# Designs tried in a protein design chat: miniprotein binders against q96jn8r1131to1294. Part 5

Target 1, 164 residues: q96jn8r1131to1294
Amino acid sequence: TLEFLENHGKNILLSNGNRTATRVASYNQGIVVINQPLVPQLLVQVRIDFLNRQWTSSLVLGVITCAPERLNFPASACALKRAAWLLRGRGVFHNGLKICEKFGPNLDTCPEGTILGLRLDSSGGLHLHVNGVDQGVAVPDVPQPCHALVDLYGQCEQVTIVNP

## First folded at step 9 (miniprotein)

Design X3
Fold by ESMFold2, look of step 10:
Structure X3 (fold): chain B 164 residues (1-164), chain A 83 residues (1-83)
Amino acid sequence: as target 1 above (164 residues)
Amino acid sequence: SKEDLAKKLIELYKKALELVEKGASEEEIRKLLEEVVKIAEELGDLYLIDYAKLALEEFERGDLDDLRYYIKLALEYAEELLE
């Protein structure tokens, strides 16, 4: 079953059978990774459970292509300089650099209860789903293996893995 | 104003890049980067704060390539905020 990996950001507390991640301090140190690599038939979904609107920005969603089990995560996903493809706001970032100005909805505006999904298509394209609706290909050719990543950044203080 | 602080932040980052290129003293560069952190905190924008702290951290580690990397990311982001 899908769980958040025990190796995670320092401010994360895992609960609910490691299916819920809560950031319990500050605005950062909130990176979590899904324990299974993405494959085309696998849709990884998380629900936004709690937002603290005091902060200016919100969660980051994406994938990493290096082995996550013993990786030293940076404080924030914006410091992932290698092996990372990230969705932030409306932008798509590769290794910290913006490669697409506008893709999908603005993640910073997603309310509590929003279900965000990631999957690979048969060509290795990374798709974003929002409340079950495919937003299209964010990244056309993601190297495999890769793992879904969420940074509980800023406003986003809790997410839960949900079934499709 | 917030706009004035953001313009000051951009100015300080550009000066930091100049000082690094010229090989200015560590003390000069450190103080400038610390001022950038203070301005980012006053602005209250989390990415400005993160980039400022990452830049200072990389400077303290002696990694001038990563210092330049984070300054350039910060400048790009700050310019987008002004638009």
Scores: ipSAE 0.681, ipTM 0.859, lowest interface PAE 1.0, mean pLDDT 92
Fold by OpenDDE base, fold request of step 11:
Structure X3 (fold): chain B 164 residues (1-164), chain A 83 residues (1-83)
Amino acid sequence: as target 1 above (164 residues)
Amino acid sequence: SKEDLAKKLIELYKKALELVEKGASEEEIRKLLEEVVKIAEELGDLYLIDYAKLALEEFERGDLDDLRYYIKLALEYAEELLE
């Protein structure tokens, strides 16, 4: 069963068998990691449950290749200096640096109810899915093993892992 | 205006980098980075705020490489906002 790890950002409260993450304070310190590694053909999906319009920006979605159980999470995913491939807005980032400016829909404008998915293909390409639609390869060759990461940032205050 | 604030923020970052390379006083550099934080907060841009706080934190920790790293990220982001 897919769940969020107990090792998470300081402002996160887990519920529903650790399938729901809620950021209960401020706009950051909301990083969570999914327990099972992202292996080829496994589709991991989260639903945006609640957006707080008091803030700007929204969730960051991606993968990390370091051991998640022992990771000391920074306040935001943008501070990850290594082992991180992230989707932020319409951009793709590697260790904080933008490597692609326009990819898929703008994550900052996805409404509540949007289901976002990550999947590795047989060639190691990381795909983004939006409401079941494959948006293509965001990262062409992701090191394995890796874990899906969600940063409940800015407007995004709650997400839930959903089954395909 | 927000554009003016962003330009000022960029200017201060560049000045901070210059002072670091010249071995200027720690207090002078700290003041610049603190001012950047204030400008970012006035702008209300969360990533600018986060980058600024990270830069200041790394400076106070004495890690100049990571300071340069976060300033680089901040500058790239700020310049994109002006496009």
Scores: ipSAE 0.815, ipTM 0.924, lowest interface PAE 0.6, mean pLDDT 96
Fold by OpenDDE base, fold request of step 11:
Structure X3 (fold): chain B 164 residues (1-164), chain A 83 residues (1-83)
Amino acid sequence: as target 1 above (164 residues)
Amino acid sequence: SKEDLAKKLIELYKKALELVEKGASEEEIRKLLEEVVKIAEELGDLYLIDYAKLALEEFERGDLDDLRYYIKLALEYAEELLE
């Protein structure tokens, strides 16, 4: 069963069998990691449940290759200095540095109800899915094992893991 | 204007880096980084705020490599905002 780990950002409250993450304060401290590592053909999806228009920007989605259970999470995904491949806005980032300028839809403008998915293909390519549509390979060769990471940042205050 | 603030922020970061490389006084560098935080807050851009706070934190810890890292991220982001 896919769940968010108990080790999470300070402002996160887990519910619904740890399948729902809610940021209950401020705009940051909202990083969560999904318990099972990504393996080929496993589609992991989260739904944007609530957006708070008080803030700008939105969730960051990606993977980490370090052990998530013992990770001391920074206040935001942008502070991850190692072992991180992230989708932010329309960009792809590796350890904080932008490695792709324009990829897929702008995550900052995805409305509530949007379902975002991550999937590894057989060659280690990380795919983004948006509402069931494969947007292509965001990262061509992701080290394994890796875990899906969601940063409930800015506008994004709640997400829920959903089945494909 | 927001554009002016962003340009000022960029200028201050570059100055801070210069002073770091020259081994300037910690107080002078700290003041620049604190001013960057204030400008970022005035701009209201979350990532600029976060980068600025991270940079200041790393400076206070004495980790100049990570300071340079976050300033780099901030500069790249700020320059994109001006495009």
Scores: ipSAE 0.813, ipTM 0.924, lowest interface PAE 0.6, mean pLDDT 96
Fold by OpenDDE base, look of step 9:
Structure X3 (fold): chain B 164 residues (1-164), chain A 83 residues (1-83)
Amino acid sequence: as target 1 above (164 residues)
Amino acid sequence: SKEDLAKKLIELYKKALELVEKGASEEEIRKLLEEVVKIAEELGDLYLIDYAKLALEEFERGDLDDLRYYIKLALEYAEELLE
């Protein structure tokens, strides 16, 4: 089953069989990684459970290609300088650098209850799903194996892995 | 205003880069980066805060390449905020 790894950001508390991640302090230190690597046609989804309006910005969603069990997580996804493809706001980032200005919906404005999904297609393209709707290829030709990453950042205080 | 703060932040980053390239004193560069942190905090933008802190950390670590990296990210982000 899909779960968040025990190796996670310092402000994360896992619950619900490690399927729910809650950031319990500050606005950062909230990175989590899903245990199973993405394989073609596997849809991995997380639901935004709670937003804390005290903060600005919201969750970052993406993939990493390094070994997640050994990763020393920085305080935020913006500090990932290698092996990272991230969706932040409406932008797509590779190793911190913006490679696409506008893609899909603005993740910073997704309301509670929004279900966000990641899926690799047969060509290695990383797709974003929003509430079950394929938004298209966010990142072409993503290296494999890769793991889905969620940064509970800013407003995003809790997410839960949900089945398709 | 927030716009003014963002512009000031951009100016300070550019100045910091200039001082780094000229081999200015560490203290002078540090003071600029610390001021950037303060301005970012006043702005209240989380990513500007984070980039500023990361830049300062890299500077103190002596990694000028990563310093330039985060300043680049911060500048790009700040400029986008002004659009």
Scores: ipSAE 0.794, ipTM 0.915, lowest interface PAE 0.6, mean pLDDT 95
Fold by ESMFold2, fold request of step 11:
Structure X3 (fold): chain B 164 residues (1-164), chain A 83 residues (1-83)
Amino acid sequence: as target 1 above (164 residues)
Amino acid sequence: SKEDLAKKLIELYKKALELVEKGASEEEIRKLLEEVVKIAEELGDLYLIDYAKLALEEFERGDLDDLRYYIKLALEYAEELLE
């Protein structure tokens, strides 16, 4: 059963059976992790519930390969220096460094109601889904096990795990 | 003028790396990094602000490797904003 882990950013409040995450202060300290690792048959989807467009940037979506239950999260996902592959804006980042200039839509412009999904393909490639539409392989051959991560950064104040 | 501020921010980051490489005084480097934070806050871009604060924090902690790491990230991001 997909839920956000109790280990999360300090500004996060979990609700709705730990399927909804809300950032209740500031613009950061909003990292959350899905409780099950990704496997090829699993599509993890979150809906953007609330945005505050007064901030300059929005959510980050991606994966980590460190065990998430006791990890000390940084304030912002941009400070993840190890074991992280992140989709941010239009780019793909590995351990803080951009490895792809443009992939998929600009996450900073996704409106409320957008459903974003992550899954692994049979080769271990990481796919982004947007409103049910596969955007292709963002990251080839991600090490397993890995967990889906969302940083409720800047504009993004609430997301909810939804069924595919 | 925001473009000019972003170019100044890049210039200051590059100067900070030069000063670290040459072993300049810690006070001179700290003051320069504090100016970077102020410019990032004036620009109002969250990633510029995060990277600037992380760089200053690592310098104050004495971790020059992590200082260089965050300056590298900040420069890449700032250059993208100008392109």
Scores: ipSAE 0.785, ipTM 0.900, lowest interface PAE 0.7, mean pLDDT 93
Fold by ESMFold2, fold request of step 11:
Structure X3 (fold): chain B 164 residues (1-164), chain A 83 residues (1-83)
Amino acid sequence: as target 1 above (164 residues)
Amino acid sequence: SKEDLAKKLIELYKKALELVEKGASEEEIRKLLEEVVKIAEELGDLYLIDYAKLALEEFERGDLDDLRYYIKLALEYAEELLE
């Protein structure tokens, strides 16, 4: 089954059979990774369970291509300098550098209950789904294997893996 | 104003890059980066805070390339906020 890896940000508590991640302190140290690489036909979905609107920014979604089981994650996804493609706010970032100004919705304004999905198409394109609706290709050529990542950053204090 | 603080933060980052390029003293660069952290915290924007702390951390580690990297990311982000 899809679960968050036990290797995660320091402020994360896993529950619900490792399908729920909660950031229990501060605004960062909240990186989690899904326990299986993305393959075509696999849709990884998380629901935003709790937001704290006192913070200025919210969760980040994306992929990393390095093996996640023993990585030392940085405090925040913005410090992922290699092997990372991230959806952040309205933009797409590769290794910290913005490569697309606007793709899909603004993640910083997604409310509680929003279901966000990642999948890889057969040509290596990374797709974002929002509440079941495919937003198209965010990144056209992601190396495989790649691993789905969520940073419970700022406003986002809890997410749960949900079935498609 | 918050806009004035953001402009000051941009000015301090640019000065820090200049001092790094010149090989200025660690004490002078550290003081600028610590002031940048304080301004970022006063502004309350999490990415400004993270970039400021990352820049200071890489300076403390002696990694001037990564210091420059995070300063440039911070400048790009801060200028977008002012747009």
Scores: ipSAE 0.751, ipTM 0.895, lowest interface PAE 0.8, mean pLDDT 92
Fold by OpenDDE base, look of step 10:
Structure X3 (fold): chain B 164 residues (1-164), chain A 83 residues (1-83)
Amino acid sequence: as target 1 above (164 residues)
Amino acid sequence: SKEDLAKKLIELYKKALELVEKGASEEEIRKLLEEVVKIAEELGDLYLIDYAKLALEEFERGDLDDLRYYIKLALEYAEELLE
């Protein structure tokens, strides 16, 4: 069963069998990691449950290749300096550096109810899915094993892992 | 304006880098970075705030490489905001 790991950002409260993550304070400290590593053809999806409009920006979605159980999470995904491939806004970032300017929809403007998915293809390409639609390869040749990461950042205060 | 603040932030970051390279006093550099934090907060952009705080943190712990790293990220981000 896909769940968020108990090792998470300080402002996260897990519920619903650890399938729901809620950021209960501030705008940050909201990183969560899904327990099972991504394997080819496995689609991992989260639904944006609640947005708090008092903040700007929104969730960051991506993968990490370090051991998530022992990771000391920074306050935000933007502080991940290694082993991180992230989708933020319309950009793709590797270890903080933007490697793609425009990819897929702007994650900062995704409304509540949006379902975001990550999937590795047989070539190691990381695909973004939005409401079930494959947006294409966001990151080619992602190292494995890797784990899906969600940063409940800014507006995004709650997400839930959903089945395809 | 927001644009003016962003430009000011960029200016201060560049100044901070200059001072680091010149071996200026820690206090002077710290003041610049703290001002950047304030400007970022006034702007209300969360990533600018976070990059500024991270830069300041790295400076205070003496990691100039990571300081440069976060300034780089902040500058890139700020410049994109102005586009």
Scores: ipSAE 0.799, ipTM 0.917, lowest interface PAE 0.6, mean pLDDT 96

Design X3
Fold by OpenDDE base, look of step 12:
Parts: C-alpha cells; structure tokens; sequence
Structure X3 (fold): chain B 164 residues (1-164), chain A 83 residues (1-83)
C-alpha cells in the first residue's frame, strides 16, 4: 500500500492511513515522501485536495534518490541541494537548478481535484501524468532507487494518494 | 512597484557578491542580505523570500559557496519575474 512516510515536514499532519497529508501551518515545512520506491511501470498519483488562496505558488512534485527515512527535510523543496529532481511551476529542477524551462502544465495553476502522477519507464525516464494523461518525460534518466516527493507549498494545503 | 523592488533586489544581490569577493566586513554583507529579505517580504513572493532567508542563513554559518548558490537561484528567479 502506498503511504506517506512518518518522516515528513514539521507542518504536516498525516491522516487517512497516512494517505492524506495536510499542511496545518504557514506556507512551508510541508515535504512528504511516499513509502515505496518508484519502479518501472508503477504509477504513483496524488490528488490536490485543498488550495488556500492566501498564498502564492503551489505544490512541488518530484523524486529523491537519498534514503527518505533519514532525510532531514528543509523548510521547502527549493532548499534540496542534492539527490532531487523536482517539478515546480512549468520548470524541471535538479538540485535546485532549473534544467528545463517549460514542461507540462503549470503546477502553480492546477485546480483542486487535479490528479498528478509520476511513473518511471523502462529506460529510467520520469514521466508526469496529469489527470491520467502522460505529459511525457520530465527527466530522461533518474537514478534508482528513488522515491516520489511532494512539497505541500504555498497554496497547496492537502493532497491524497490515489490509486490509478 | 513590484518591478522596482525586484530590480532593487537584484542590485543588492550583485552588490553582496561583490562585497564577498572583496573581503568586505561581515556586518556590511549581513546588512545587505537582511535588506534583501525585507524587500522580498515586501514583494510577497514566497520563493524570493525563501531564497533570501536561505542566503542569509548560509552566510551566517560561514558557507560562502552555498551563499553564492542561493544568490544565483534568487537572481535567476527574479530575472524571470521581470520578463
């Protein structure tokens, strides 16, 4: 069963069998990691449950290649300086540096109910899925094992892991 | 305006980098970075705020490489906002 790990950002409250993450304070400290590593053909999906318009920006989605159980999470994904491939807005970032300017839809403008998915293909390419539609390869060769990461940042206050 | 604030922020970051390379006093550099934080907060952009705070934090811990790292990220982001 896919769940969020107990090791998470300080402002996160887990519920629903650790399948729902809620950021209960401020705009940051909202990083969560999914327990099972991504393997080829496994589609991991989260649904945006609640957006708080008090803030700007929204969730960051991606993968980390370090051990998530021991990771000391920074306040936001933008502070991950190693072992991180992230989708933010329309950009793709590696260890904080933008490596792609325009990819897929703008995550900052995805409405509540949007289902975002990550999937590795057989060649190690990381795919983004939006509402079941494959947006293509965001990162061509991701080191394995890796874990899906969600930063409940800015407007995004709640997400839930959903099955395909 | 927000545009003016962003331009000022960029200017201050570049000045901070210059002062670091010249070996300026810690107090002078700190004051610049603190001002950047204030400007970012006035702008209300979360990533500019975060980058500014991270830059200041790295400076205070004496890690100039990571300071440069976050300034670089902040500059790139701020310049994109002005496009």
Amino acid sequence: as target 1 above (164 residues)
Amino acid sequence: SKEDLAKKLIELYKKALELVEKGASEEEIRKLLEEVVKIAEELGDLYLIDYAKLALEEFERGDLDDLRYYIKLALEYAEELLE
Scores: ipSAE 0.799, ipTM 0.918, lowest interface PAE 0.6, mean pLDDT 96
Fold by ESMFold2, fold request of step 11:
Structure X3 (fold): chain B 164 residues (1-164), chain A 83 residues (1-83)
Amino acid sequence: as target 1 above (164 residues)
Amino acid sequence: SKEDLAKKLIELYKKALELVEKGASEEEIRKLLEEVVKIAEELGDLYLIDYAKLALEEFERGDLDDLRYYIKLALEYAEELLE
């Protein structure tokens, strides 16, 4: 079953059989990773459970190609310097720098209840799903194996893994 | 205004890169980076704050490569914020 890994950001509390992640302090230290790598038949979905609109930015979704079980995560996903492909706001970022100006919706405006999904296609393309609707290829050729990552950043204080 | 503060932040980052290239004193560079953190906190934008703190932390560690890396990220983000 899909769960968040025990190795996570310092401000995360895992609950509901490690399927729910809550950021319990500050605006960062909220990185979580799904417990198995993406494969073409796997759709990883999380629901935004709770937002605090006090903050200026919201969650980040993406993948890392390093084995996540013993990594020392940075405080924020924006500090992932290597092997990271991130969907942030409206853009796509590789190792911190924007590589696509606009892809899919603005993640900073997604409301509570939004279900966000990540999957690989047969060519290694990374797809974003929003409420069950495929937004297309965000990254055309992600190296495998890769691992789905969520940063409960800023506004986003809780997400839950949900079935497709 | 917030726009004026963001423009000042960009100018200070560029000055920090110049001072590092010239081998200016640690005290001068540190004071400039601390001012960047203060301005980022006044603006209240989380990515401005994160990049500013990361840059200062890497400078304090003596890691000039990572300092330049985070300044690059900060400049890209700050320039986008100005449109």
Scores: ipSAE 0.770, ipTM 0.897, lowest interface PAE 0.7, mean pLDDT 92
Fold by ESMFold2, look of step 9:
Formats: sequence, C-alpha cells, structure tokens
Structure X3 (fold): chain B 164 residues (1-164), chain A 83 residues (1-83)
Amino acid sequence: as target 1 above (164 residues)
Amino acid sequence: SKEDLAKKLIELYKKALELVEKGASEEEIRKLLEEVVKIAEELGDLYLIDYAKLALEEFERGDLDDLRYYIKLALEYAEELLE
C-alpha cells in the first residue's frame, strides 16, 4: 500500500497508517516521500487537508531519484539539487533552475481539498493531475527509479494519500 | 517600503558576488550576507528567507560555488517579485 516513508522531515508527524503527513511546527522541515517508486501505471495522489494562509508560499511537489530511505533531507525542497524535479508555485525546477515558467495551477493558491497527482507516462514523462485532470507533461524524461515527494512547506500543514 | 527593501536585497546580493570575485575579506562578505538575512526576514517571504540563510551557511562552510548558486536563485526570485 502507498504510504509516506518513515524517513521524513523533522517537523512531520505521520498518522492514518502513514498515509497522512502533518507538519507540526514552523514552516519547513516538512519533506515527505512516497514509499514506492513511480511506475507508468501508478498514480500517486495526495489531498491538501489543511492550509495556514499566514505563510507566503505553499507545498512543493516533485520527484527524487536518489534512494530516499536513508537520505538526509534538507530543511526545504529548495535546497534539493540534481536529484530532484520540483513543481513549485508557478514553475518546474531542476537543480534549483526554473526549467518551465508556467505549468499547471499555481500551487501556492491551491485550496484545501485539492487532489494533486503524479505519474510517469510510458516515455518517462512526469504528469501532474489536478482533481483527476491530467495537466500534461511537466518533465519529459525523468530518470528511474524515482519517488514522489511532497514538501509540506509554508501554508501546507497536512496532506493525505488518497486512492485514484 | 517592501519594494525598496526588495531592491536593497538585490543590490546587496550583487555586491556580495562582486566582493567574492575580488577576494574581499571574509568579515565584509559575512556582514553583508547577515544584512541580507535581516532584510529577508523583514520582508517575510519564506523563499527569500531560505535563500538568504542558505547563502550565509554555504559562505560559512567555505563553499563559494554553492554560495553563488543560492545568490543566483535568490536574485531570480526577487526580480520576479518586483515584476
């Protein structure tokens, strides 16, 4: 079953059979990773459960290609480098560089209840789904294996893995 | 104003890159990066704060490549905020 890994950001509390992640302090230290690598037939979905709009920015979605079980996560996804492709605010980032100016919705404005999905297509393209609707290819060729990552950053204080 | 602070932040980052290129004193660069952190905290923007702290941390580690990396990211983000 899909779960968040026990290796996660220091401010995360896992619950609901490790399918719910809550950031219980501050604005960062909230990186979580899905316990199974993405494969073309797998759609990983999380629901935004709780936002605190007092912060300026919100969650980051993405994939990480290094083995996540023993990785020492940085405080924030913005410090992830070559092993990550991130969907953040307005854009798509790799190694900190914006590689796509606008893709999908602005994640900083997604409301509570939004269901965000990640999957690979048969060519290794990373797709974003929003409330069940495919937004297209965010990243055309992601190396495998990779794992879906969520940074419960800023506004985003809780997400839950949901079935498609 | 917040716009004036963001412009000052950009100016200080550009000055930091200049000082690094010239091999200026460690204390002068550190003081400038610490002021950047203060301005980022006053602005209250989480990415400005994270980039400022990361830049100072990499400078303190002696990693000038990563210092330049985080300054570049901070500048791009701050410029977009002003647009």
Scores: ipSAE 0.713, ipTM 0.864, lowest interface PAE 1.0, mean pLDDT 91

